# Designs tried in a protein design chat: VH-VL binders against Uncharacterized protein y4mC. Part 23

Target 1, 209 residues: Uncharacterized protein y4mC, of Sinorhizobium fredii (p55562)
Amino acid sequence: EDLSSQQQWPGTPLSRVEALAVLQTLNANLLSNASATLTLDRWCEAHRLAPPGSKIVAKHVQGHDKPANVHIRKLLHVGPNEPIVYRHVRLACGDRILSEADNWYVPARLTAEMNEVLNTTDISFGRAVRSLNFTRTNLTARLLWSPLPEGWDMSAELPVSSSGPLIPPPFLLEHHAVLKLQDGTPFSAVVESYTNNVLDFPAPLLYPQ
Short names: E, the ipSAE of ESMFold2; O, the ipSAE of OpenDDE; V2, 0.75 times the mean of E and O plus 0.25 times the DockQ between their complexes.

## First folded at step 9 (VH-VL; framework fv_teclistamab)

Design d8 (from b4 with heavy chain S101H; at its last look DockQ between E and O 0.80; V2 from the best seeds 0.00; counts 0 for: pae E 2.6 > 2)
Fold by OpenDDE, look of step 9:
Structure d8 (fold): chain C 209 residues (1-209), chain A 124 residues (1-124), chain B 108 residues (1-108)
Amino acid sequence: as target 1 above (209 residues)
Amino acid sequence: QLQLQESGPGLVKPSETLSLTCTVSGGSISSRDYYWGWIRQPPGKGLEWIGSIYYSGDTYYNPSLKSRVTISVDTSKNQFSLKLSSVTAADTAVYYCARGHRLFDWASYYFDYWGQGTLVTVSS
Amino acid sequence: SYVLTQPPSVSVAPGQTARITCGGNNIGDKNVHWYQQPPGQAPVVVVYDDSERPSGIPERFSGSNSGNTATLTISRVEAGDEAVYYCQVWDSSSDHVVFGGGTKLTVL
């Protein structure tokens, strides 16, 4: 699937710094909040990625399964026979897919109502279980694509402006996390990949250029 | 079916740069679930991980080799490459490219598809 | 650095059970993967995530992991099982793929 952004950022050193700053801001916001959905709601509004009043909509991806491995079962403190459900969704802001997420969760640790809506609707996981007032433990967070090379803030050579426009890959950020009930009981493991559509707005204009 | 194939010179002089390319066929390198790796094996010895790369360019390197290793990816060609600089006789090995399968975090990172391997000899 | 320790060799008669160990500090808290490498061939994963088998791998191959030792068990060993076997983990403390030294399995 083509997840390319409509807006194209220039490949100048300044725009690369801007892109990095924007991505790290998003990264920080995602890591400081329990719900990625709510963070993306704010992101969409702030960058006008959809009409005013728009909210993130989850789209359930059908057709495949990723059984929980022994690591996930360990993380969730469940035995080999305890049911774990896999759910795959894409989170959309208007017509833009902003993220793709794999979620493994323990249905026995959710309410019947939560399980019902997760099984029958395209509701985002964060919204479905919001009433749990869950906490998020981030295990890993990576910038999958860096507009600037490692060490750019020291003596590393920077790309020249003649290198052309920035062409971000489909996914820019990746987070792995465990969601926990208020008592600390884990109930979900999640992998989130954030698309280049998070940058699908006009590049900031900073002067002088 | 997924296939990986290593290519590059089989002979490299000391102090030069070893360069190899892995061509992937039967599947796209652009996937969420995989970090593509290079592993080497000196003659008669065990396996040593060199590094792994995501299709977006994100990389992990063996700390012992990090200063000399560069792994890159070309999604348009469905390839990823290895460069190892300042080679010595100790770098003589069969070099494998492999698909690293990662489901969640990194605890389950293992290599499920391998190339046939290519022998690279460092000699004057 | 994290280290995996394997015996250099194990010998077994046909039809018997071979056990190959992989030692590591608190390896039971990690996921261990096992590879089979026949002579002159590339490695093939035979067990992953401690005890899971890929499609096509016989049920004779099984794995376990607890404490400081992971074990690959090959029951009803056949001549074709003669190979070098490697254990492998991911070390999160150093972001490093770690292989054991390999164990040569000889079928007598």
Scores: ipSAE 0.629, ipTM 0.875, lowest interface PAE 0.9, mean pLDDT 94
Fold by ESMFold2, look of step 9:
Structure d8 (fold): chain C 209 residues (1-209), chain A 124 residues (1-124), chain B 108 residues (1-108)
Amino acid sequence: as target 1 above (209 residues)
Amino acid sequence: QLQLQESGPGLVKPSETLSLTCTVSGGSISSRDYYWGWIRQPPGKGLEWIGSIYYSGDTYYNPSLKSRVTISVDTSKNQFSLKLSSVTAADTAVYYCARGHRLFDWASYYFDYWGQGTLVTVSS
Amino acid sequence: SYVLTQPPSVSVAPGQTARITCGGNNIGDKNVHWYQQPPGQAPVVVVYDDSERPSGIPERFSGSNSGNTATLTISRVEAGDEAVYYCQVWDSSSDHVVFGGGTKLTVL
């Protein structure tokens, strides 16, 4: 559904190796940068997922509140009565949604200007709080889909070719992180989920398939 | 209203493969928020988690069972399935499917909706 | 693997308070979930994330977790509360769900 008819990957072992390499390149780029939005700007441009010069556009998703639990409060070093706000944003490049982000954040640790912008606009969380010069502690990074089986690089049997194209599932990669002020105080717990649209471009032109 | 229903044979012979399907109705299996689980309970005994699967195919297994267990998902049928190979009498149990709710990470993983369970007996 | 220890049984008179314990090393650093299983029925979650109560669960059910012990508390116990109660955590060291052995609550 998110795949165009012009951007198909063959269902071959080579295509699976290429998909894993591309996906892990994105993963490494995301883990190496505090800003997922800036990483996705570059990814979108490099892979022509939208017209040249397009920037990531955020859209605030409303109507499904997810209140913080005890674990989130422990990660943020707050007690049961500290106000925490939940915010869900989709990040798009042109018509392609590339990721969904869930933030649980402590408004008291942000400026009044930041809170106003977060409350009144669709801005992505990272752009709104950029002036904090925050750091990111990555807790987990997991492929939700692995194109090759565990152990593929040693003893595992590689998949045989299939008759149809490689069909990635809707979500491919998930990150859990805590955003911290420069003094190490946590202010946001975030889940970032990346869609199959991150691979919505032609397979690398390396070998015959 | 979300409903989970287990289906499959109630009697399985030793050394064969136990195969069950959970059908989800009143909600979509293709949800970002949930892992779908299998839990079993031998007669007169406690609960044992078998494994859980995300609709993309990402799977976690109980280490004590993982060499014999395969969990799979079919999003077009809104179903997920369990296969347990090389069964013995010790695998006789009530098998439950359940929806696992996870807020943020795995520390908050718990089962908020359960099927009614299906008894599977391993016997000649 | 991580071990959760529950007493096999607890008996209380109607109208009194039942306390069901779940022991584990540093369990206070984990989130504990509690299930009620009436005879012949599927389990139902009654407390999650240590102390949160799902919609439809009476306020008589509460939970706490600190140190090496999590506790499910049922106040003003009724005959209908008679069931087996299980605690459950996620063990991040081996990435799996762990259940306690279960506690049979008997209402005298």
Scores: ipSAE 0.543, ipTM 0.837, lowest interface PAE 2.6, mean pLDDT 90
ESMFold2 (binder alone), look of step 9: mean pLDDT 94; pTM 0.960

## First folded at step 10 (VH-VL; framework fv_teclistamab)

Design e1 (from b4 with heavy chain S31N; at its last fold request DockQ between E and O 0.77; V2 from the best seeds 0.00; counts 0 for: pae E 2.6 > 2)
Fold by ESMFold2, look of step 10:
Structure e1 (fold): chain C 209 residues (1-209), chain A 124 residues (1-124), chain B 108 residues (1-108)
Amino acid sequence: as target 1 above (209 residues)
Amino acid sequence: QLQLQESGPGLVKPSETLSLTCTVSGGSISNRDYYWGWIRQPPGKGLEWIGSIYYSGDTYYNPSLKSRVTISVDTSKNQFSLKLSSVTAADTAVYYCARGSRLFDWASYYFDYWGQGTLVTVSS
Amino acid sequence: SYVLTQPPSVSVAPGQTARITCGGNNIGDKNVHWYQQPPGQAPVVVVYDDSERPSGIPERFSGSNSGNTATLTISRVEAGDEAVYYCQVWDSSSDHVVFGGGTKLTVL
């Protein structure tokens, strides 16, 4: 009889510990894989966020371009005249948007086929360039939401239960990374922001039934 | 057009808590591209960053003030707030709220819109 | 922790070029942002990311950054440019916004 469109976790210290553990599991999975979309495919299936067999689909967001600046050009080892393309997509599993991704990439470092697919379809960046066997250099990985206070793991003073459910904010985790060719040449700078839909499943059961 | 306006008491007694609110109009605080900052300027002196907050609640604080500062956000009111506890005369300053723009990472973090500032005097 | 050093004042005649410096160890590896604060007013960003200019800021304002020095250059200085100018960086070692002490530009 649960008709909720999004699962709610209790507003207890236990739920906060569970939320932190689940978020850091996702964080570790993302950091151990060069492709966020492939990681989200597995996350979506493992947590039943969409019908079985569903894959991450990119939905291209247009109209608010963010041109590369000098810092991005330094990060990508290009001069002021090298073309850089900005691409903003929402990554969805079924009807759930799991993340927003911003890419600044150097088209000259991709194949003509890859550029054609990126220019003409909504394909996710990671799927489009998969055959490059690229590597990822992670610059920053940060929780945008702290379910527990800093130092919780050495403190006896956890937050008290709230009167209502745990309500995660819209974005929970953010990554900054550079994607590199096998020879170490950078070709994309990426910001990945993960929504509260990554937790849209029942809280783990950690106590006797 | 985006506007930021500081509000709160202009006079605060020593040892009490300074509390200010920044109201954002002409734009949404619930925007993934921005952190919202508090900066202060003692009379005749330079700028000092206090901290910045994302609309999710993620916060960065100036290490020198961190033990006394809380920044919070209320997305339903399109506001963010500053509390500075245990104030002294040294906390007398003009307090600014500002929108912080960031492209890609924190190296590109700068304040592209500022409030007009509000003087807070700690006295008596 | 990270320190930015600016001269307290700079004076120039109208029509001449003003150069305001911001010193810091390896500041050339950082992105420097510059603010103009007219008397009694809030700061306004005039240069960001070393050399980028916001919409509406005249081309007379330019920036450079290398080694241990970033420089804000104002060519053909006008009386209306009289203000205090601040440089700013992000210090990634402490996750901290750092401002310089400010430089008062006087147009003689």
Scores: ipSAE 0.559, ipTM 0.838, lowest interface PAE 2.5, mean pLDDT 90
Fold by OpenDDE, fold request of step 11:
Structure e1 (fold): chain C 209 residues (1-209), chain A 124 residues (1-124), chain B 108 residues (1-108)
Amino acid sequence: as target 1 above (209 residues)
Amino acid sequence: QLQLQESGPGLVKPSETLSLTCTVSGGSISNRDYYWGWIRQPPGKGLEWIGSIYYSGDTYYNPSLKSRVTISVDTSKNQFSLKLSSVTAADTAVYYCARGSRLFDWASYYFDYWGQGTLVTVSS
Amino acid sequence: SYVLTQPPSVSVAPGQTARITCGGNNIGDKNVHWYQQPPGQAPVVVVYDDSERPSGIPERFSGSNSGNTATLTISRVEAGDEAVYYCQVWDSSSDHVVFGGGTKLTVL
């Protein structure tokens, strides 16, 4: 599947700063909210990435199962025999895939209705379990790609300005988190990789350019 | 049938820069699941992690080597490279490139595929 | 920095059980990975995530991790098991891959 952005940002120093600012804004929003789905809903609307009224949907990815390992079971406070479901999806805003997620969850800690919709529909995980009013513990949050080098704000060498556009890789952000019930009981571990489609809107026009 | 192969000069002079390339075959380096690593082993000694890189360029370095190490990636060639500057005899080692696998967070980060290793000797 | 401590050597007779320990502060809260390195060869993972075994690795290899000690257990040891074994963890405090010093397993 093609994850390339339709919109191209200039490869200028200003555009690189803008791109970094936008990515860090998204990163901050994702980290400050329990539901990545809702954050992406707002992101899509704000940047007009899909027709008005569009909501994030989860497209199931066919492939090999990733069974929970000992580490995930520790994080979820379950024994070796407790069933854990693996769900692999791509979160879409209209025709744009904004993220890809690996989700491990304990079905016994969800309602029957939640399990049903997770198994049979394209509802996103965050939306499916929204009524739990869950909390999110972020373990890792990382920019996988930076338009500017580390230390750019100090003495690091900056990229040479080119006449070509920025070419972000397919994935720009990665988050690892554990979702918890209101009583603190963990019920899901999730890996989220956010695509370059989060930047698939016209680059901001700032003065001077 | 994933394979990793180290290549580069086997002899480097003191104070110069050691440069190695790892060529990956049988699979794409542009996979969201892996960080690709360099590990070295001095003769008769243990393993030492040098650093790891994501296909998008995100890097982690051994703090003791960070000031001298640069790891880069070329997705078009399905390669990633190591540069170690200001080498001394202490940098003589077999250098391995490896695929770092991680199911969930960094606690599960381990190296599941290794190259055969290449000996780099630092000598005047 | 986080340190992993392994005994420098362990000896075992064929058919017996070898146990190689890896010590670290609260290592039980980490995931320990184990590598086998035969003489003159590259390392091969034999146990990962404390107790997971890659496909192709015999069931004779098993791992455990609790408290301050992780253990690689090799049952029914064979001559071919003679190698240096390394434990490895990720130290989140320093974002560092840490290897143990290695344990040479000698089959008598």
Scores: ipSAE 0.892, ipTM 0.943, lowest interface PAE 0.5, mean pLDDT 95
ESMFold2 (binder alone), look of step 10: mean pLDDT 94; pTM 0.961
OpenDDE, look of step 10: ipSAE 0.796; ipTM 0.914
ESMFold2, fold request of step 11: ipSAE 0.535, 0.545, 0.492; ipTM 0.825, 0.830, 0.812
ESMFold2 (binder alone), fold request of step 11: mean pLDDT 94, 95, 94; pTM 0.961, 0.961, 0.962
OpenDDE, fold request of step 11: ipSAE 0.884, 0.892; ipTM 0.941, 0.944

Design e2 (from e1 with heavy chain R102Y; at its last look DockQ between E and O 0.62; V2 from the best seeds 0.00; counts 0 for: pae E 6.0 > 2)
Fold by OpenDDE, look of step 10:
Structure e2 (fold): chain C 209 residues (1-209), chain A 124 residues (1-124), chain B 108 residues (1-108)
Amino acid sequence: as target 1 above (209 residues)
Amino acid sequence: QLQLQESGPGLVKPSETLSLTCTVSGGSISNRDYYWGWIRQPPGKGLEWIGSIYYSGDTYYNPSLKSRVTISVDTSKNQFSLKLSSVTAADTAVYYCARGSYLFDWASYYFDYWGQGTLVTVSS
Amino acid sequence: SYVLTQPPSVSVAPGQTARITCGGNNIGDKNVHWYQQPPGQAPVVVVYDDSERPSGIPERFSGSNSGNTATLTISRVEAGDEAVYYCQVWDSSSDHVVFGGGTKLTVL
């Protein structure tokens, strides 16, 4: 799938500020909620990225494996021989892929039903394990694309207006987190990469422009 | 097979800007799984990390060099570059570009492919 | 700043086992990576994530990490193993790649 197609935003200082503001809003929402899927449901609706009533649809990506490394095992408090399952999904809002997620999880710490649906369906991880009422510990959160340079609000030079549109890279945000049971036991490590489709709506029209 | 190659002037005058480019072949720099780094090694000394860049432009810098370092990426050319301003003799070193790999978090970040390195001498 | 400490040199006879240590505060909680740098060459990763070996690296190379010390072990040392070895970690407190000072392995 092509992750690069999106609504064009103007290449103006204002639009860059708007893009930054929008991305940071999304970033804040994602970081303040345990489930990225649910956050994206709201995002999708709010920005009309799909028909009304649409929900995020996950697609399990097959064909590759990323075995857990020593760091993941340490974070999940498991030994070298404890089974860890890798799962890769894309989360779509209508025809737009909004994110990709890599999950490493300890199946022994999930219910049999959860493991079954994770193994046999395209359900998002967040939805599959929702009933756990899990907590999320964010380890890293990166804004991969900066519409404005660091320090733009102080002494940094701002980009001049251009006749061309903004050209975001395919991925704009990346989060790394650990999911924990109610008792604090970690059961999953997750990498979430958010595509430029999160901005695939008309640039805000602010007055004056 | 992935290959990295450093290029740029081998001699830079004091107070000027050191500029190097790393050309990547055998693989795309626009890969989600990697940050691309610069590491230097003064003659007879150890390795020092300068910084790393993602294909989107996201960067990490060595705090001790941050004020003088700019790393950039050109995905269309499959290259990333290093600029080090206000150089002194202390900046004389072999400069390596390398591919930085990680799976989860940055605790597992290591360099799995290296260029051959290029000597940059700072001298008047 | 986080510091990794390595002995400046280690000497071993051919066929013997070399052990190169990398000290750091609670380094056992980190992932340690090891590089081999032969004279006049670029570094090559020989162990990553404490104990993992890249393809092409002999089984003679192994790593361990616990407490305050990580160790690179090279069994049945050969003349070709003579190089400087560096340990490396990521310091999350400063978002910094940190290298050890390097250990010169001499094969007698």
Scores: ipSAE 0.711, ipTM 0.894, lowest interface PAE 0.8, mean pLDDT 94
Fold by ESMFold2, look of step 10:
Structure e2 (fold): chain C 209 residues (1-209), chain A 124 residues (1-124), chain B 108 residues (1-108)
Amino acid sequence: as target 1 above (209 residues)
Amino acid sequence: QLQLQESGPGLVKPSETLSLTCTVSGGSISNRDYYWGWIRQPPGKGLEWIGSIYYSGDTYYNPSLKSRVTISVDTSKNQFSLKLSSVTAADTAVYYCARGSYLFDWASYYFDYWGQGTLVTVSS
Amino acid sequence: SYVLTQPPSVSVAPGQTARITCGGNNIGDKNVHWYQQPPGQAPVVVVYDDSERPSGIPERFSGSNSGNTATLTISRVEAGDEAVYYCQVWDSSSDHVVFGGGTKLTVL
């Protein structure tokens, strides 16, 4: 049952195992695909986070600009004067913000049509440049929240059950990557942070907790 | 606008635990662009980083202090805290909390806002 | 662990140029940040990422970094520049912030 006021997971060891398994499933799906947008489209549909057929929509974040620094320019193999564009968007499925994405990209490495769409519409970066058939090099992938302690599967002491709900922090996963053209030329540096809304569905009910 | 304020006891006895809290005002501690740091400075000496924490609880510590240090965060109070156990006279210092600017990775990690610092004296 | 070395002191006459060095093995491969700490005050960042200035820092503060040496340059030194200056990096091999020992700038 999908009751909006009851999207709380129990604070039990079983719910923590379920949360970790679900979160690591998403993590693996994100890492195995060059496009986070495509992965989130599937995730949203599979978990009914919005009406059927909903697609990820970028929602622009106003007034927050982070110019590329020297390090980002080194990652992108560009000099100090090469134009770099920064885009900060929230990726939503219906009313649910699933992630925030920061993207520093080299417009000269995109087509004029791609740049026009990125400049004039609220499209996600990955969708706009999909025809490049780009590849992804993952630099960092970290779980910002672990529902269970390290070593939980063998020797670690499991958390004690609580009558209160499991409360995930606002962000659960974070990835840093470089996107590359088919010839290996880097064209975008990206930070992707995933919100606790990725778990906004009822806990699996495998047995009474 | 953004302000950081250290609070806690100015005098701690040897072998006890030093405990400080940093209250952040004029901005949110729950921000993906920042790690929140503790830095200390013994009188007449240089700066020593103690550790930094992200609002999720993700934490990095100075290896030389790691066995004695705990940094924690309370996002509901917009605060982060330092505990340093088993203190000695060598832990006498001005303790600063600071906001660490973080862009893409740790190479660009620097402290763009500092508290005024609080002197903690360890004396029997 | 990674070590940053700074001269303990530098003295310059008003109006002249001060150069404060920060030495480290292959420091040119790192991003260097610089702090000014006036007497009795908290540090203030004056240069970050080798050569970038925060808003409100005068253009007479500049930085460079290559090889084994990063340098903070203060042109047209004023009495108000008298402070201790620290360099700082992140050491990825040990995952920690490293500060230099500090350089006391004295304006004669």
Scores: ipSAE 0.064, ipTM 0.661, lowest interface PAE 6.0, mean pLDDT 87
ESMFold2 (binder alone), look of step 10: mean pLDDT 95; pTM 0.963

